# VH-VL binders against Netrin-A (NetA), part 13

Target 1, 267 residues: Netrin-A (NetA), of Drosophila melanogaster (Fruit fly) (q24567r46to312)
Amino acid sequence: EPRACIPDFVNAAYDAPVVASSTCGSSGAQRYCEYQDHERSCHTCDMTDPLRSFPARSLTDLNNSNNVTCWRSEPVTGSGDNVTLTLSLGKKFELTYVILQLCPHAPRPDSMVIYKSTDHGLSWQPFQFFSSQCRRLFGRPARQSTGRHNEHEARCSDVTRPLVSRIAFSTLEGRPSSRDLDSSPVLQDWVTATDIRVVFHRLQRPDPQALLSLEAGGATDLASGKYSVPLANGPAGNNIEANLGGDVATSGSGLHYAISDFSVGGR

## First folded at step 19 (VH-VL)

Design d3 (from z3 with heavy chain N55E)
Fold by ESMFold2, last read:
Structure d3 (fold): chain C 267 residues (1-267), chain A 120 residues (1-120), chain B 107 residues (1-107)
Amino acid sequence: as target 1 above (267 residues)
Amino acid sequence: EVQLVQSGAEVKKPGESLKISCKGSGYSFTNYWIGWVRQMPGKGLEWMGIIYPGESDTRYSPSFQGQVTISADKSISTAYLQWSSLKASDTAMYFCARRDYPGHYYMDVWGQGTLVTVSS
Amino acid sequence: EIVMTQSPATLSVSPGERATLSCRASQSVSTQLAWFQQKPGQAPRLLIYGASTRATGIPARFSGSGSGTEFTLTISSLQPEDFAVYYCQQYYNWPYTFGQGTKVDIK
């Protein structure tokens, strides 16, 4: 008698439609900047020039070490909105991970939220929070696990340290019933999604030496609420967020979000 | 061609029931959200609710919850908007619309409208 | 629920002139915003989706911009057929909501 097969886990994001709310060069040539070893290097993006374009489809296409493709947002300014990626998986998947790979030398995100939909993109719920200031920014403690009674809830993690080249969310890690998923209707529902939305809130502030390469006006961008604050040496220590007053005449630091791969493991 | 064709105009009295229809063609009816929009005379557009026929998933805007029933018959690719007891304030034009998916979430196809008049 | 507010309520403009219509959201809707045109007795007609992308068959004189909470529809040189009511609509999260409309009328 034939044995039933189960679907393999795949990258459900591969070739899936993805929409970015912001793409460098969409409204003509723009300047964007990267950092390597405390030095800023600036370049030009232009969506009308294939050699200088960084479209959203780069997030879900083929990448390798010899041909890294990137999506890049427009440079982040104090007056701009959060940057959003929205991915339609096309059907229900049971998800095991969501991974964002940073482009080489990219400015690093500090704060973001992953949302999911189970109703084909009609409504959205939090899936994972990331921040160096989970409590202050998202009203949630920084946690690596959940208790038995809230194992289906989104938690907040700090993954903004320079030693990692990717931002990864494992849907079941740290959840008590994960070892027995087949017997947990709650976690089965938790891992089910039809769509993923990522909202980037804040970039990580460049190190102090890299600040020497900023233009006038780039310091104004860094003072806005769009960048993480430096670590302070005291209790309630980093209060730069309270210094939101700044010059409304925005000029670009050139800093932006840059992602080479948006992967979603599912079946 | 993708089309939404609505039932004809209705003239009713307060207290009567009514069920109006929106028939989809040229696409897979069960794989798209389809919803209803009200426009009162001389007023703007208001979302009433939306249905995903393939899963019988129905959602309402808060001000219309409990005021109308949205349903669908998959076998004839038809969505419905229904009142159990009409009021004079239900006098309006009613449009159905399909939401695009995947990749997009905007309303890409509209029905021609159904005028409902409720008066003594 | 995300409230969409349009201004002005009525805009009187001469043919050939530029019209600028505003739409504000009570919270960020990213770029998940559409603009519709409606003439008397007709269904709404999609003009712009994704805040700035022109729908198929829409003339180049229509352009959209904005993200987050502030959005603009611009008609660069009004034609006689452009006198209508214009609605913005967010589709970022259910319930979807319309603005109350801006009537563009002959001056």
Scores: ipSAE 0.845, ipTM 0.923, lowest interface PAE 0.6, mean pLDDT 85
Fold by ESMFold2, fold request of step 23:
Structure d3 (fold): chain C 267 residues (1-267), chain A 120 residues (1-120), chain B 107 residues (1-107)
Amino acid sequence: as target 1 above (267 residues)
Amino acid sequence: EVQLVQSGAEVKKPGESLKISCKGSGYSFTNYWIGWVRQMPGKGLEWMGIIYPGESDTRYSPSFQGQVTISADKSISTAYLQWSSLKASDTAMYFCARRDYPGHYYMDVWGQGTLVTVSS
Amino acid sequence: EIVMTQSPATLSVSPGERATLSCRASQSVSTQLAWFQQKPGQAPRLLIYGASTRATGIPARFSGSGSGTEFTLTISSLQPEDFAVYYCQQYYNWPYTFGQGTKVDIK
């Protein structure tokens, strides 16, 4: 039965406009690669061919579980900018979650920021940080919860394990007043947004064995700071050095961002 | 069609007040940011400020905060730029522009410009 | 504020030649970058948005590229009507800011 005074939550991102700063194949046919279980497989994207296109509209359309549609960025290079997704909800929503579903076998993001706007995309504030190195990259400790003095503050969360196929932000989790949202103007303001912007900073590197199959250009990309480095062996930082030789022609690593669904729970 | 029509050219003296207008038509006036851009003689374009009439939300570029007033009258779909006391340095061309939304954030429609001349 | 810097200040080219204009941002603006053309006494005309997408009705000779902090506008075969001043503008975050302009003179 209807409860007309309180709107139910919906996927506010469904069929909403989304713009990606980078889309594979937008400047002509490009090569992209996937790395899993020491296996490298490379394919071609081309925005002029519907069967090999991975447009931003795939992020907010209705996905068929038997025919998953993907947005894919161009391959990440050492000189490239961060990759950005910008979603216009069109009006104010109270948000409960933001979820990015990874495409099958997609390279996993390591470091990224979710921003929100409450002024129809004019200005932006941090909503959630993700990184394996929250303190070093974003100047924030990795935290699971906030105190009552800082319920309006964005947290930094360690990225999910490789077995999880999505990146999820629950807007109210770990916030003391969340169980009584109707009585908290602070949290009501916190969850309110008109637009969401995602900025991808770094990808996770593939397994070390998969790296042995890279050509010289791919090694240069991996050294660029656009990729995380495992922290297991000392304080050496996130970069590796590589000797490329003087005349190697390379296709790069092919690593890229690939997302099949960008969903936003709101009312 | 979407249009922004500005008020006519003005010739004023220093110390006088002035209010120029930008009337929007062909769209839902209250659901778009509309802003003002100054161009001094022989100079480039400068953002002054912007207003979202549906929420009466007004923002200024730092150098114009407190120097002008931006307002809107929703009942006649009109945005305003206002000076309480003009200076000779306010001599410029003034444009209004609408910001597209949702899906895009660029200025998609411009007014024809209002030339303001302030001389003693 | 994000500072937008254009170069060159003035560009002299002959009709039929290629013109290349540059715009730098003081920090990343992603691809939230527009190019405008302005002729004397007229309002700015939107040419390119999203760094690389032509606005409706803009001839194919205009193209844009870049992301982050480096952007270019290219006019592949300059026509006499292309004499104008060109501005880049970021709309990544308020306050929005223009570059100082590049004047394209027909040689």
Scores: ipSAE 0.853, ipTM 0.928, lowest interface PAE 0.6, mean pLDDT 85
Fold by ESMFold2, look of step 22:
Structure d3 (fold): chain C 267 residues (1-267), chain A 120 residues (1-120), chain B 107 residues (1-107)
Amino acid sequence: as target 1 above (267 residues)
Amino acid sequence: EVQLVQSGAEVKKPGESLKISCKGSGYSFTNYWIGWVRQMPGKGLEWMGIIYPGESDTRYSPSFQGQVTISADKSISTAYLQWSSLKASDTAMYFCARRDYPGHYYMDVWGQGTLVTVSS
Amino acid sequence: EIVMTQSPATLSVSPGERATLSCRASQSVSTQLAWFQQKPGQAPRLLIYGASTRATGIPARFSGSGSGTEFTLTISSLQPEDFAVYYCQQYYNWPYTFGQGTKVDIK
């Protein structure tokens, strides 16, 4: 049967307003740190200096290879609130993806939730969970698909091993009715949104094997709670000192969230 | 200039019906949530409900569900708060407020208030 | 529903002094928190949105801070026109809710 022409998806987030709950340098000059190739490198952010400013508008502008624009949160603390990004699309879109591109050398998020609104930001429902500890942190199994009766449910994805610095949610992948979206009111409603909210809960922790290596190498340093050694197989930029208290976000290590692009495929 | 202008004060008896209005001007009425807030004499502010006129999407706070009707007429950019049968406990000041969008979701514009007095 | 609790219920302070008002949420509201001022017989006036951003035309003596569940409004040097009732309101998720108010009056 003939059907109406459906436009290709576009980046509905381009030039859309984004509000961040935390931006580096908003309370004056601050230090932030990146961890690359076993080394810690710290820099200064300051919202009053355009050359050292990392505002939320960088999330929805066009990045280029010469000048990657980046939003950075303030450094995370153990007692601080979660960091939140809220994106207003301005109208209803049917979404195919939500993608967060990490800034170069940025620490990786470990646990986060994407929420959506269909009522212009009035009320919110879970859209996707991400965690290396889906069961422990969100009470949900790590899954790549839904059952036929649960196509409208948010699932949890393990972020342990991406090859690229990208966190991606495909709204239809693994949902049985996705091959015939026009015949599924459930999935049509599922992909519809006017706003997206991202809540970051914690940054990735270091490789457990790096912790075991440290125990073999120096009990005195581990007992003091301070040491600086390379991660054997861990994500770039993590200082394992931050994890001795249980949560990667519990120290003044300069760890922070840093995202260069917040993309939403919509029509 | 963005404005919300409410209808004038009302004096009513218990059991009477009432419909008060909030007229928006200076903006696209159908693209913003408009809500109603009650303030009983000497008391604080309470959300009653909110409407998105462009989609006729209406939401109520739980304690006001079934107590009032919120509606809008987008042809004249006006939101309404309505009682079918007033009670003495409905004596209060009623404000309308517009919610900002997109970007932020705070109440950025308020009406001047409508005093409703219900007594026998 | 997210419950907003303000303290103290009443502040008695002298003009020129500093006032500090607290607002607590029953669960995180991120920075989606606004402060309003209300004088007798008037509509609420927006002072602060986003927990810490002053609305247009609000004097610098008003400042807000906090995130998550605990928020503070500070008036650094009270003026005679600042004696009013102050409300916090979360707009993180519907239903939106107000705190019960803090009355700032003359000591």
Scores: ipSAE 0.849, ipTM 0.926, lowest interface PAE 0.7, mean pLDDT 84

Design d3 (from z3 with heavy chain N55E)
Fold by ESMFold2 at other seeds, last read:
Structure d3 (fold): chain C 267 residues (1-267), chain A 120 residues (1-120), chain B 107 residues (1-107)
Amino acid sequence: as target 1 above (267 residues)
Amino acid sequence: EVQLVQSGAEVKKPGESLKISCKGSGYSFTNYWIGWVRQMPGKGLEWMGIIYPGESDTRYSPSFQGQVTISADKSISTAYLQWSSLKASDTAMYFCARRDYPGHYYMDVWGQGTLVTVSS
Amino acid sequence: EIVMTQSPATLSVSPGERATLSCRASQSVSTQLAWFQQKPGQAPRLLIYGASTRATGIPARFSGSGSGTEFTLTISSLQPEDFAVYYCQQYYNWPYTFGQGTKVDIK
């Protein structure tokens, strides 16, 4: 029966189990680095020391601005696998948003995919793509137009402002039948999930100045492929390890994913 | 204690029907996937299919789709694997297994196995 | 369907020696990989889940590592009871799939 049983929206991710495929310090003390105003600051993580641990549990615990808790991956390498977060909601929710809050000074991941499951984590489908190279990496147009014929499909968002501290996906934004959700079985199925999986494909955005040089230098340098992102199922890429004169901006060593909150609005 | 107890060994002839069972206890039967794994003599493990009894949601591995029927009776916390007409190639050990959830997705509890022998 | 390939097919090892078993996935399965031990006539026994986490009651000589497409199971000092068949299994996406097994033989 309609309208008698509509629950209030809550953060369905609060205190829910979450598993990370990579956590800094899992194999003993590791070095990780942060960047603030291009200044490099490196620290040590170690899962055996509670004061220097950054476990996945931090993603779904209580957060406040004065006591931010972080999950941190191991530093990203050029040959490493993609980093994955898997969140079990425990039951079916109708989702309105998925938000990842970056830790202070954390770089925004360049490329990632949010997947969902409706069958308690047995099978998975794309929910949202993010990339500076949507077509090359995911075979999807950036900023896809939405009509009734494709309102139940995952879209790709080209995030052009890397300093934004949160990654947000609004499940119904720009979808025509959303204003009449109670009468749309298609969108009701679209927003329903029991689990969320985030796959980080690439941390570092290609150098904007190098991309401008490609545009000025013509198609020859573009054909070389040196500014392309890794293949969709390949390892996460790192910045080049060119240490000319000790410049901090040319060293990508110690870069990692760092998220303080993984929240999911649902009912 | 979570436990899966399977029905006893079966000796059958080709063409006969068979339904073997896996009874769960010590947990909420309707809230977990239960699956079936085949092991032919001298061979490895193969996933056959899996069921979520609370929603009667049944999935099969591609090579077993249409070959067997997986079902459950929630009132007695029992999952079933069924053949309408056995073949000699169905001779195997059959295991049931429960998938953990939430937080984990691996098989955490196994039945003891049911040996099915099909011969003339 | 994600194909899991194990190597070697058979590993002959003396008690007290180290055994290293490999498992490769046809596409990334993240760390959603389990290792099972099976002895004749018995159900599989869970050893490792999440690629590297030891299940409850599993001796410390068993360890797992890897992510994505390449995984290893290591038994640091083989005991007589460790001679068995070992299977990897991905649970990243349905259908779940096993590797074909690695038999660890005495001598």
Scores: ipSAE 0.836, ipTM 0.918, lowest interface PAE 0.7, mean pLDDT 85
Fold by ESMFold2, fold request of step 23:
Structure d3 (fold): chain C 267 residues (1-267), chain A 120 residues (1-120), chain B 107 residues (1-107)
Amino acid sequence: as target 1 above (267 residues)
Amino acid sequence: EVQLVQSGAEVKKPGESLKISCKGSGYSFTNYWIGWVRQMPGKGLEWMGIIYPGESDTRYSPSFQGQVTISADKSISTAYLQWSSLKASDTAMYFCARRDYPGHYYMDVWGQGTLVTVSS
Amino acid sequence: EIVMTQSPATLSVSPGERATLSCRASQSVSTQLAWFQQKPGQAPRLLIYGASTRATGIPARFSGSGSGTEFTLTISSLQPEDFAVYYCQQYYNWPYTFGQGTKVDIK
């Protein structure tokens, strides 16, 4: 029996402090790009201009369909570090979900990890892995459930549905003792957190038609291992690393992470 | 104003016990991690351990596990660093520091330091 | 345990010149990296947090950069009061760790 939004749970992330390791325009005006309907649109971000700023506070502020606010990272590069978001809930919550809402037209993440802390951000443990290549990138099988002896372990899930605008983790789904939570100390500890950290590893690669509009230099970014090989690229599927050396001659892809809402259901 | 005030300098002999203190003021003592950092003469800074007084949650750096005891008394907003039997190698400056939270997680407030001298 | 390695151990710089200090982590610490200044007999003083954000009251000549495993503290025009030891410290995950320090001396 599926659960709807539980009335006695709240968005514990609302107005909570969040820190991003990378924000577009933090060192002056930068160019960022997005792709829709095989067209590339590039724009400018600048943290000193309120009309062109995409700060981390947008992740946890009030959002509605008429005034969507976004956080955007700097464009990803082959030499750059992974991008992280760190959210402080301020106290212990029992969590039911963690949801990242993508900005309109945002490039889609492929590989990422959600970590949690139960000690007010002092130490961190994996909570959920996401990837189209769980085994290759994280050394874990793609699985939807746990056994009774490992209900406290993070799983890896495939995020291959490109039309979905949300990345969602349900903390209790697929865990055998979830129906008897009150009688499971292991699962009670599993859902408890004071802080959440998201680490983005890889973006999904743009579809082939969109690649023709990349500037010179963008092809080297795409070949760097910061982009996945799409699962829809052939009937056999594969885990071969992306290699675009001869396909595109453009500069600066402008691709980045863009999230409009970081929601955490908690009690 | 947020402050950490440490107890005064100590001169001790090997084998003696010692408990030094770090009193917090101007903030909610039980809602922040407080840690201890050692600096041996002429050497760098080393994390020893850290305590969250509101839950009595104490963590040690591996090299200090079992070497010292970190504790707190919430009723007087004071954290402690304690040795049951001092060694000459415990001669050092000891600092306490508060970790900011929520947001950022860096050490934002430091005590003035307590010099501990252990000699025969 | 995440090992923080600073270089150089000692940096000799003339007043008014630029000083560049390096800090390397054994694994990514994202941008959860702080820089501290310490003068003899004093507590460490926070200069930079989040790898690049100046703490309140810190002069603009101090700047930090880096993410992941490599970080830099730059003092753009060294003043007499800047001769001190500088430490980086990661706060990405416990145990927190310091680099061994870089002493900035008058050339």
Scores: ipSAE 0.852, ipTM 0.927, lowest interface PAE 0.6, mean pLDDT 85
Fold by ESMFold2, look of step 20:
Structure d3 (fold): chain C 267 residues (1-267), chain A 120 residues (1-120), chain B 107 residues (1-107)
Amino acid sequence: as target 1 above (267 residues)
Amino acid sequence: EVQLVQSGAEVKKPGESLKISCKGSGYSFTNYWIGWVRQMPGKGLEWMGIIYPGESDTRYSPSFQGQVTISADKSISTAYLQWSSLKASDTAMYFCARRDYPGHYYMDVWGQGTLVTVSS
Amino acid sequence: EIVMTQSPATLSVSPGERATLSCRASQSVSTQLAWFQQKPGQAPRLLIYGASTRATGIPARFSGSGSGTEFTLTISSLQPEDFAVYYCQQYYNWPYTFGQGTKVDIK
């Protein structure tokens, strides 16, 4: 029988509702810091001041080079929870990509999970993991492809080789049946989603020179293990969380998540 | 305005069947999850299950799987909770509730409740 | 399933005083947590969603805070109409679950 037309892919996230679990300045003025190259630069966010506001709406609006709009989380702390973004697409889409564009000079995430829902946000399943420590944090090997028997499973990508200024997940890359998607009910189900949830676990460690300008509070945050840190004698290039069990609330480092665009290619 | 209107109180004997209803109005019935919450006398709130009428997708909390049937009739914008054989322990207040979407997933509209009494 | 545990079971508070109710989740629910008030013979009333956002028409004396596994509801100056049972509920993942409730009594 003749098949129905398949619509072209669009950015299904454009103007879609996004809810963030944390937004800088939501309960009053806060200090946040950017780390670029060898320097630290700190600023103030405040949701009551539109010139210093970084709401979740900025994730799915139209950006331009003259007025880049950003969502920014509150500064991370050693005792704080993960930061979550939840996007409601409103209907079922077949997804080809999920892309998070970092704000200029934003600290880079190290460990995060993308989840999807096919039931309008009722239940969630892993879609993609990212981490420099895939085994330790998520119990999964770092890999880019799967065999036919598990091509419907979420993979973990090693962030030590990330895209420059964005985090990108291609839903079909490295999956054997992707060349013949029309004949694969498994992959058709795999790419189907109504909602996307992003959970940020950890930031990458800032540039060492920029760390020299941290206040005492920021040093406590790093010791509490909310960042990937190198071992003195550990495996080369690997970072391991060091959690000192702190009840110390600090925001001296000013490190936070900052995303300018949340794009979802769908049809 | 958005409303959920439940059927009236029921007095039943053990072993009888029962189907109570929750009629939605003022919104697109097929585009929202609608579910059922039990409250036994003097006890707290318990989720029983939830249905998405537009796709006939029904989910149950583990404790209620196989104990009740949740269904919907899209043509009259009505969700149902049904027992094939009532027990005295089914005596409770039953609420229906609509889940908000898109954007947020909290329960934004509640029915008035249906008291079900099962006694010999 | 995610178990929600409320404390205390009963809280005796004088009118005009501050009440603090606690809710703990067995695993992170991010900020997808709601607080409900229920009076005898009535449906639950939504107070707070998203852990900290007041629902429409809820007085400013109600505030919520927390994320992850620990949450609080604060009533800054109790009024006579605030004596009721309060429930937290997570909506992070199905099945959704309620805490067992905290009864706020006059004393």
Scores: ipSAE 0.860, ipTM 0.931, lowest interface PAE 0.6, mean pLDDT 85

